# VH-VL binders against q0atu2: the designs that were tried, part 126

Target 1, 119 residues: q0atu2
Amino acid sequence: MLDKKARIRTSREYRNVFEKGKRLSGRFLIIYYVENALDNNRFGFITNKKIGMAVIRNRIKRQLRAIVREYQGQVKNKHDIVLVARAGIGKSSFEGMEKDYIAIMKKAGLFARNANKID
Short names: E, the ipSAE of ESMFold2; O, the ipSAE of OpenDDE; V2, 0.75 times the mean of E and O plus 0.25 times the DockQ between their complexes.

## First folded at step 6 (VH-VL)

Design m42 (framework fv_ivicentamab_arm2; at its last look DockQ between E and O 0.69; V2 from the best seeds 0.00; counts 0 for: pae O 5.2 > 2)
Fold by OpenDDE, look of step 7:
Structure m42 (fold): chain C 119 residues (1-119), chain A 119 residues (1-119), chain B 110 residues (1-110)
Amino acid sequence: as target 1 above (119 residues)
Amino acid sequence: EVQLVESGGGLVQPGGSLRLSCAASGFTLSSYAMNWVRQAPGKGLEWVSIIYEGGYTDYASWAKGRFTISRDNSKNTLYLQMNSLRAEDTAVYYCARGLSEPGYSFDLWGQGTLVTVSS
Amino acid sequence: AYDMTQSPSTLSASVGDRVTITCQASQSIDSWLAWYQQKPGKAPKLLIHKASSLESGVPSRFKGSGSGTEFTLTISSLQPDDFATYYCQQYWSYSYPELTFGGGTKVEIK
């Protein structure tokens, strides 16, 4: 699980990302991202009812946390990043979800230059 | 009010170079994935290159190494550097704005600029 | 690679006719397919995205359908303003982008 300090937890924090951040849409994910004034990154996750029942939403959230954790060390520092699951994500494989995340993060320029697990 | 205007096209000899420009108005280029699409006389549309919101770039397989897409945010302008030009590169070159949808469809196009490669 | 094949390449029709254009993908692209209209000397215009979603301002006589590898653009009643060339475009390959177009279909007056 992600460290508490690496998580967006309050409505105010989420609102800040949505209002001031940039948006990029992937196949299964939408990311909102903005620079923060911290020494670490924070991640938020949103799974709404359109992606499926609670069991599905919880599964997707768990999978997204796993993906983010795996690549966390390769993401540029000082960013707040919110991942919003799209409606089609419920039909995706974990690998497909992972590839989508990597692609979006690359296109957003959020991976560090020395990242080595994104190819 | 929202529009794209290409420029820089003209006659060039084989092996020559040319840089195309695409000036955007009414919106911010860096907030969108911007594309170059070309069309040879009497032929179909062919995707050339894309620059994503985060600045990441991709190219058609045939364009890699000869074409370079870039943008100047201060000028809100998109560029296409074309090197080692060939007769088959003769085409109208369009800049096109990608929608915030996976893979990107193109909802805004410039009028195009003609590039003629001939001895 | 994701190749797109349109048929027919040329279609002759009259005002009021029902027109159908097909687009076939070499492999499944789900619903990530767009349709464009292009008139001579003009830039393409986006008509439909995600296989069946009409762009704002596009007449309802235009209809996109299909998923996977087979797609169709239908004009229920051809109007004078509809004589043009139409292109399909796939944008399925998001992780490895290759935004390929079909060969085009020219709809001309009979």
Scores: ipSAE 0.016, ipTM 0.704, lowest interface PAE 5.2, mean pLDDT 90
Fold by ESMFold2, look of step 7:
Structure m42 (fold): chain C 119 residues (1-119), chain A 119 residues (1-119), chain B 110 residues (1-110)
Amino acid sequence: as target 1 above (119 residues)
Amino acid sequence: EVQLVESGGGLVQPGGSLRLSCAASGFTLSSYAMNWVRQAPGKGLEWVSIIYEGGYTDYASWAKGRFTISRDNSKNTLYLQMNSLRAEDTAVYYCARGLSEPGYSFDLWGQGTLVTVSS
Amino acid sequence: AYDMTQSPSTLSASVGDRVTITCQASQSIDSWLAWYQQKPGKAPKLLIHKASSLESGVPSRFKGSGSGTEFTLTISSLQPDDFATYYCQQYWSYSYPELTFGGGTKVEIK
């Protein structure tokens, strides 16, 4: 699981990322990201109600957290990163979400050099 | 007005080298994925290379090892270094701004610069 | 590996004609298809993104449609300014470094 200090928690923190950050899109995800003043990364996750019922949204959040945790050691520090689930993400596989995350993080340049799980 | 202006094309012998430039104005080049696309005389469009928003690069298989895409953010300029040029590299070379989606569509193009590889 | 096939390669038409150009993908690309117009000696110009969304300043006589594997560009009443070559382009794939264009359709005066 992601450490508690690696979570974006407050509305103000989320708003900062949306207002000051960069935005990149993939098949199933949009990420917003901005450099922070901390020594660590923080992650946030958004699934709106049009994605599906609470059970579906909670499954998507769990899967995204697992993906982020898997790759967190490869992410450059000092960034606040919000993952927003796009419409249609409920039809994707875990592997599909994972590929999309890798592709977006590559676009953003947020993986450290020589990360061995990047395609 | 946003625009892209290519330069550096010309006549070169097989085995030679050229460096193409693409000056961006009206927008920050590093906020977008920037691309080179070429068009041989009387032929269709062929993607050459991309530098992503975060600085990572990709190439068409036939260009890899011979061509190098780069950018200089302080000059807001994109480059294509072309080495070991061949007759089949004769084309108009366009720089194109990519909109971030699953892949990229190209919403802004330069006028192109002609590269002729001939003895 | 998303091969794009355009048809026809060339067509002749008169001002006022309804013109339809087809683009077929070898695999589903959902709606992630763009259309470009290119006039002789000029750069391509983006007309339509995401299959059916017109770019700013593009006349309403241009209409994109389709999803999955088959897409069309229709010009409802051809104007003199519309004689050009049209390209489709998929942008669904991102694991391969290559973005793929159709072969083009040249619309010529009859």
Scores: ipSAE 0.400, ipTM 0.802, lowest interface PAE 2.6, mean pLDDT 88
Fold by ESMFold2-Fast, scan of step 6:
Structure m42 (fold): chain C 119 residues (1-119), chain A 119 residues (1-119), chain B 110 residues (1-110)
Amino acid sequence: as target 1 above (119 residues)
Amino acid sequence: EVQLVESGGGLVQPGGSLRLSCAASGFTLSSYAMNWVRQAPGKGLEWVSIIYEGGYTDYASWAKGRFTISRDNSKNTLYLQMNSLRAEDTAVYYCARGLSEPGYSFDLWGQGTLVTVSS
Amino acid sequence: AYDMTQSPSTLSASVGDRVTITCQASQSIDSWLAWYQQKPGKAPKLLIHKASSLESGVPSRFKGSGSGTEFTLTISSLQPDDFATYYCQQYWSYSYPELTFGGGTKVEIK
């Protein structure tokens, strides 16, 4: 789980990201992102009913939070970022979601440090 | 109307350095992921490096530490700085425009510039 | 690693022939594969993206098919302009991209 300070929590904050932010699509994820006036990054997560039943949506949300937490040190500071799961995400593996996240963050220019693993 | 024109190729000694340029016209480089792809004489295509839309860069494992991809948005020009050149680096070097689909196929290529590394 | 294996490496054909080139991925790449045509002394040209989507201006005799690990490029009735080398390229691997090309298939006149 992400720390409370690193989470977008109110509908007003989500609305700001959607209205003012840029949008990029990956294979399983869409991100909306905007620079904030805070000293930290904040993340929001949206999974809709098109993905599947509550059990599947809750699993995906947990996995996305784990991915974001793993790579949070590479993200350029002072951004609000909302991850929206696409309908097909339920068929993806954890690794597939992780790779999609990394690809989108590189495309957006939101990674400040190397997030590639060469293990 | 859209085109890429490479320059800067030539004969260099092993251990030497060379900088390739790729001038874009008819479109804005910073809106695309730009790539270098090479082809040794009589051989196949080999991906070298990418600069993503947001400015993050990645390299083939053998190119990392020796080659640097960059762009100058004011000149609408892509560069490849090649250091510590080896005979195995002898190839035609193409710049190629990546379309985000997500992931990248190359819809526009320059004509290539020949780099020969020989004593 | 997403190794791409093309077969055959060379193919001799006559005008009017049906030509099939195969590209095999070491692991599933879904439909994230492009096909390129390269004539001697020229840069590659994109023919097909996302396994089966024809680029604008590419003749309808070119067809891409397949998904997962097995892909084909078919030229239904070979024309003189089609004698060239063809390459597949996977772009499934995009988070640590070693954008991988197949070894190429040279289609030469019989």
Scores: ipSAE 0.645, ipTM 0.861, lowest interface PAE 1.3, mean pLDDT 89
ESMFold2 (binder alone), look of step 7: mean pLDDT 89; pTM 0.925

Design m43 (framework fv_ivicentamab_arm2)
Fold by OpenDDE, second read of step 7:
Structure m43 (fold): chain C 119 residues (1-119), chain A 119 residues (1-119), chain B 110 residues (1-110)
Amino acid sequence: as target 1 above (119 residues)
Amino acid sequence: EVQLVESGGGLVQPGGSLRLSCAASGFTLSSYAMNWVRQAPGKGLEWVSIIYEGGYTDYASWAKGRFTISRDNSKNTLYLQMNSLRAEDTAVYYCARGLSEPGYSFDLWGQGTLVTVSS
Amino acid sequence: AYDMTQSPSTLSASVGDRVTITCQASQSIDSWLAWYQQKPGKAPKLLIHKASSLESGVPSRFKGSGSGTEFTLTISSLQPDDFATYYCQQYDSWSYPELTFGGGTKVEIK
């Protein structure tokens, strides 16, 4: 599980990311990201009903949290990052999601320079 | 001043290929989601393809496999490679800049370039 | 695919008239709807985004409203410069990867 302090939790925090952050779209994910004034990164996750039933949405969230957790230590500091699951993600494998996450985060330049990430 | 200028349109035979270009000035293409939208003579607007800020691409279902969107950051130019052209592909092709928000509306358009597919 | 049904296809009106154009989405698109104006031989021009947000420089007589599946564009008092074809467009990129336009509404002089 992600540390409590590493999670975006309030509507205000989400709004701030959407209003002030940058957007980057991938195959399965859209990320919104903005610098924060903290010493840690925070992650948020959004799924909508069009992805599938609640069971599916919850599965997707768990998978995304697992991916984020795995690579968390290699992400540049002081960022709020919201992951939005695209409608097609329900048909993707975990590996596909992971690959998309890595790709989009690389494109966004959010990995540290010394990050050891492999697609 | 910001602007988009399409080029590359012309007459092509069915089954032929054509590559359109869209030169941007006043802004950086790679910072925006860029789109191609076409309009058959006397008809409505039809979205063709998008290339997002991160470089990921999407297509209309009918365009997949025949059309390829790309960009050259060094030239600040957007491209649309069109293959296996059909008579129904005859249209004015516009490049359009996606306005950054949770979605993408098109706040900047080129003048369009006419593609005529005819024997 | 998200279908966007725009009505009417053609509308005849006079200067000073109140004009209403409707756009219906086959599924909810929240507020991710844009309105465009296009004049003959010209590229479309963005008028409204996010269903009701007026673009800079667009006259206040243009008003966008609606959410979910039903949307309207209203011109409170039609001006000579407003005779054109208008298009709605959904861009609910969270729920549907394809962008789609309505069929268009031609506003012509009566």
Scores: ipSAE 0.538, ipTM 0.887, lowest interface PAE 1.0, mean pLDDT 93
Fold by ESMFold2-Fast, scan of step 6:
Structure m43 (fold): chain C 119 residues (1-119), chain A 119 residues (1-119), chain B 110 residues (1-110)
Amino acid sequence: as target 1 above (119 residues)
Amino acid sequence: EVQLVESGGGLVQPGGSLRLSCAASGFTLSSYAMNWVRQAPGKGLEWVSIIYEGGYTDYASWAKGRFTISRDNSKNTLYLQMNSLRAEDTAVYYCARGLSEPGYSFDLWGQGTLVTVSS
Amino acid sequence: AYDMTQSPSTLSASVGDRVTITCQASQSIDSWLAWYQQKPGKAPKLLIHKASSLESGVPSRFKGSGSGTEFTLTISSLQPDDFATYYCQQYDSWSYPELTFGGGTKVEIK
């Protein structure tokens, strides 16, 4: 469960991250990220039709939110981060998505030294 | 042109410490994941540690707690601090540049520096 | 970490021979495998990445193939400069700390 304030909500906010942010690709995920002027991190999630039908896209979004929530305490503060699911993510397990997220966040320098699950 | 040069190797007694350096030229270290890889005399290659583009670090299980990888971006130099050295740590130590794919193969290697742990 | 097994440990060959080296992973690594060449007293040199992608400047006689758990490096017409030790390396588990190399294959003069 991510709080409302921890979510990127508007098209303008997404555009800002895409236009001004850095991009990093994983196996199943792409992240776009930029520092914000807030006291908290905000996350956005994008699953396009290339992934599959609405039921699959909704499952992926739910699973990604769960992963982000589990590791949110390890993420360096004051960032807007958008996760874009790649077409192949529908074939991945939950564990595979989780591993890809951890790897990308470590590579981006967005994880604190002690990267582990909060709960 | 593009080059990695290791230094700091030598003879050290068991239980001692040693710091290896790897000077990069022709490219910016902070744009790459940098690695240490070692090779004991007559043996194969063994991965030691990585510092990712964003500065997060990971270690081989046997190296964790004894070895510390770091970099000085202003000096364009990679380091490996080795503590509590054992005879089994005797090896040529290479620094290697990660080719990002999302994972890492090593497209550039230094010449290596010999560390001998003995009386 | 994934175990990487190379076969053979040593092979003897003549200039002009076709040489094949095999690398097996203990579990699927998709195509995330690189091949290196190392000559005595020198650092390893990257030959192939992502199982089959030839590195710039590497002669076309070197070919990588395979996916999943079995991979091969083939040298189609062995040259004098090709007598060296070859290593495979998996990088599928880049999300974990352990990157794993195979044990090496020494290609020596018959």
Scores: ipSAE 0.283, ipTM 0.772, lowest interface PAE 3.2, mean pLDDT 87

Design m44 (framework fv_ivicentamab_arm2)
Fold by ESMFold2-Fast, scan of step 6:
Structure m44 (fold): chain C 119 residues (1-119), chain A 119 residues (1-119), chain B 110 residues (1-110)
Amino acid sequence: as target 1 above (119 residues)
Amino acid sequence: EVQLVESGGGLVQPGGSLRLSCAASGFTLSSYAMNWVRQAPGKGLEWVSIIYEGGYTDYASWAKGRFTISRDNSKNTLYLQMNSLRAEDTAVYYCARGLSEPGYSFDLWGQGTLVTVSS
Amino acid sequence: AYDMTQSPSTLSASVGDRVTITCQASQSIDSWLAWYQQKPGKAPKLLIHKASSLESGVPSRFKGSGSGTEFTLTISSLQPDDFATYYCQQYDSFSYPELTFGGGTKVEIK
């Protein structure tokens, strides 16, 4: 799962990303992203009740965290990134969410083109 | 007012090279995904290439290895370098601005520049 | 990449007619489809995005509908300015890098 230092946790930190960051949309996800002054990446996750019941929203959050963790080493360092789930995400598969994440991160220029052998 | 103006088209022999330019005014190219779309005389529209907001690029399968999309942010200009040209590449080439959604539709188009590949 | 089939390739119509153009995707693209109008010698113009969302300044007689694999563009009362070629375009996020246009439908005067 993502360590404390890799998480956006406070309202102030979320506000900074929304106000100063860039926005890109995917099919199931919207990302807001901005360069930070830290030596690591931080991720935030937002799911609202329009997605579905609490059990569905909690499943989506867990799956998104798993996806982010899986591809953590491919993300360009020193960014704060907030993932906002769209209403339709509740009907998607895990693989569908994963493909959307990869695509949007590539569009943002946040994925290394040829990331080989991350130690 | 926002506009795109293509240039650089002309007559070229098979196997030759040509570089197309697309000058943007009224907006900043680096804030958008920019595309090349072509149309052979009397035929339909065919997507060629994209440079995403973050600078990552993608190409139609048939264009990969022969065509290179790039931009010069200081000149607010988009380019398409075309190598190893074939008769089948004869077309009007349009530059088009991507409307950011999960993928891209094209909300602004240039007037096009004609490329003729013939002996 | 998704194959996009557009029909008919040509249709003849009179001012005031209702015109319907169909676009079929080889696989589901949800609602990620745009419609364009192109007049001879001119660049295409975006009419509709996300299957049914009308662009600013586009007359309300143009209507997009459909989802999944079948989409339609309807012009409810054809005007002289509407004789043009129309194209659909899929932009489903799973189709990177291969954006696909339909073959086009030429709407010409009878």
Scores: ipSAE 0.263, ipTM 0.767, lowest interface PAE 2.8, mean pLDDT 87
Fold by OpenDDE, second read of step 7:
Structure m44 (fold): chain C 119 residues (1-119), chain A 119 residues (1-119), chain B 110 residues (1-110)
Amino acid sequence: as target 1 above (119 residues)
Amino acid sequence: EVQLVESGGGLVQPGGSLRLSCAASGFTLSSYAMNWVRQAPGKGLEWVSIIYEGGYTDYASWAKGRFTISRDNSKNTLYLQMNSLRAEDTAVYYCARGLSEPGYSFDLWGQGTLVTVSS
Amino acid sequence: AYDMTQSPSTLSASVGDRVTITCQASQSIDSWLAWYQQKPGKAPKLLIHKASSLESGVPSRFKGSGSGTEFTLTISSLQPDDFATYYCQQYDSFSYPELTFGGGTKVEIK
């Protein structure tokens, strides 16, 4: 799991990202991102019933956390990033999710210049 | 002032191809989700395609495979490539800018360009 | 794809009348609904977004309400400039991309 300090946890923190952040839509994910005043990045995850049953939603959430954890060292510092799962993600493979995450993060310019795990 | 201007419409035979253009001024296309919406004569509005800020594209189910949305950032222009055109594709085609919010309502429209598919 | 059912298709009214247009979604779209006004030969104009947020410059006589699957556009007192066709549109970002419009409602002079 992500470190506690690397997680967006409060409604206020989520609202701040949605209100002040930028948005990019991918195939399976929508990301909202905004700079923070911290020394670390924070990630949030949102799923809804349109994805599927609770067991599916929880699976997707775990998978997304795994993806974020894998690549978090490649992400530019001082960002709050919320991942919103789109309905179609429930039918996606893990690799598909990962690919979409990488693609959308690249387009958002959120990977560090010296990132080496995003090809 | 912000503005969208469509062009490229005209008469085309069934099975033919046509590329529409939408020139934006006063704002940067790539900062918005841009859309094509069409309207057959005397009929309602029908969403065709979207290109998101990050460059990902989506299509109406009926449009997939025949229509391609793209943009040229250097020209600040949106495109719609239409192939294998059918009589039922006859419509005024609008480009529309997605509003900056969690969703994509369309706050800016072009004047539209008429595409007529007829033998 | 989400189906949007708009009613009525045509509405005859007089200046000063209260006009109500309804839009029903086949599935919940939360508040991701927009209302547009279109006049003949013109592009649509955004009136309301997020179900109830009035666009800048739109008269206060226009009101959007609803959430989930049921939505309404109300014109409290119809003005001459309001005779047009109105469309609802869902733009639920959490679903696959079918930004579907309602069938439209033509508001015409009685």
Scores: ipSAE 0.537, ipTM 0.886, lowest interface PAE 1.0, mean pLDDT 92

Design m45 (framework fv_ivicentamab_arm2)
Fold by OpenDDE, second read of step 7:
Structure m45 (fold): chain C 119 residues (1-119), chain A 119 residues (1-119), chain B 110 residues (1-110)
Amino acid sequence: as target 1 above (119 residues)
Amino acid sequence: EVQLVESGGGLVQPGGSLRLSCAASGFTLSSYAMNWVRQAPGKGLEWVSIIYEGGYTDYASWAKGRFTISRDNSKNTLYLQMNSLRAEDTAVYYCARGLSEPGYSFDLWGQGTLVTVSS
Amino acid sequence: AYDMTQSPSTLSASVGDRVTITCQASQSIDSWLAWYQQKPGKAPKLLIHKASSLESGVPSRFKGSGSGTEFTLTISSLQPDDFATYYCQQYDSYPYPELTFGGGTKVEIK
């Protein structure tokens, strides 16, 4: 589970990312990311009804949190990052999601230079 | 004022190599996804390559292995190394800045530089 | 790979005419489509991004619409300055990104 301080929790925090951040689309994810003034990264997660029933949405959210947690130590510092799940994610495997996350984060240049678990 | 200025185009024989440059002014290249787009005489636009803010690179399927995009942050300059050039590579080559938000539509273009591949 | 089919290839029109250009994507690209205008000997100019958002300085007679796989660019009343070639472009391809352009539509004087 992500640390509380590593989570975007308020509407204001989400709005800030959407308004000031950059967007990058992957196969299963869209990420919005912006630098913050903190000493830690924060992650937000958004799923919508296009993904599927609530049970599916919750599963996807848990999977995304697991992925983010796994790689959070390799992400550049001082970023707010919101993961928006795309409609097709409901049909993806966990490995597929993970691969997409890694790829999109690479494209965004959000991994630290010394990151070593992002093959 | 923000602008892009391509250079390095010219006449080259098939099988030859050429490196194009794109000098940016008024903004920092590394803060944007930068692209090369080409246009054969009398033909449409064709995307060649992109370098994202973090330095990750991608290429059109046809460009992989022959073209290499890079940048020098100290010079604020974008490059396209072209190898094993073919007649069908003859085109005006544009550098284009990807729009920060939303996505990577190209909001700034250079004037283009002509590359002619001919015996 | 994402394919973009743009139609028509050539369009003859007169000043004041309503002009419609269509772009069809082989797969859904949500709203991640841009439209460009290009005049002879010049670099393309971004007109619209995210399918319907006008760039600053672009006349309101230009309108982008559509989502998913079907998109249109409409010029409500063609002006002399609008005779040019227009291109659509998708920027939502993955995992093999190709920021694919449509084939272009040349709008010429009738």
Scores: ipSAE 0.013, ipTM 0.663, lowest interface PAE 8.6, mean pLDDT 89
Fold by ESMFold2-Fast, scan of step 6:
Structure m45 (fold): chain C 119 residues (1-119), chain A 119 residues (1-119), chain B 110 residues (1-110)
Amino acid sequence: as target 1 above (119 residues)
Amino acid sequence: EVQLVESGGGLVQPGGSLRLSCAASGFTLSSYAMNWVRQAPGKGLEWVSIIYEGGYTDYASWAKGRFTISRDNSKNTLYLQMNSLRAEDTAVYYCARGLSEPGYSFDLWGQGTLVTVSS
Amino acid sequence: AYDMTQSPSTLSASVGDRVTITCQASQSIDSWLAWYQQKPGKAPKLLIHKASSLESGVPSRFKGSGSGTEFTLTISSLQPDDFATYYCQQYDSYPYPELTFGGGTKVEIK
């Protein structure tokens, strides 16, 4: 799990990312991202009702947090990043969501290492 | 108003090097993924390389190690540095702007520049 | 990278004909396919993206359809300006980009 300092928690913080940030789309995910003035990255997660019932949305949210946590060492420091799940994500495998996350982060220039590597 | 103009093509000896340029007008290159696509005389389209919105790059397997894509944001210009050229690299080279979805389709193309590799 | 097969390689048609060209992917690409038109000596022009989304300024006689592995481009009433070579392109591959074009279909006057 991500610790408290690595999470976007307030509506003001989410609003800042949406209003000031850049947007990139993947197959199952959209990210909004902006540089912050902190010493760390912060992540937010949004799953809307178009994905499905609460049990599905909660599963997707937990899986996305797990993916973000796994790859947090790859992410360039000092960014606020919000992941928005697209309607089709409920039909994806965990591996499919993971690959989409990696692809989007590479496109955004947010991975600190080789664009084709996830180690 | 929105336009891409390639230059730098010409006749080059096998083993030689050449740098192609693509000048953009009417939009900002750094806001898009930019691509090189080539077409050998009488043949089909072949993707060469991409520079993503965030500045990371990828290449066709046959181009990796020989070709380098780059951009100069201050000049709003895309480049392709081609080294160790071979006869089979003879083609019209197009620069193309990527529409950001899971992958990229190309909504704007330059008119192309001819590269001929011959002894 | 996915293998992309277009058929036919060449077709002959008359003005007013309905023309259909097919693009087949070796694996499912969902709807991540674009169609391009290329006239002799010119750069390609994007006609359709996401299998069926018509680009601004492209005549409504052009229609894209399909999903998964089989896709078609249909020109409902061929005009003189439509004699050209058409290419499909997939953009589904992971990791990106691995962008693959079909071999092209030349539409010639009969």
Scores: ipSAE 0.181, ipTM 0.740, lowest interface PAE 3.7, mean pLDDT 87

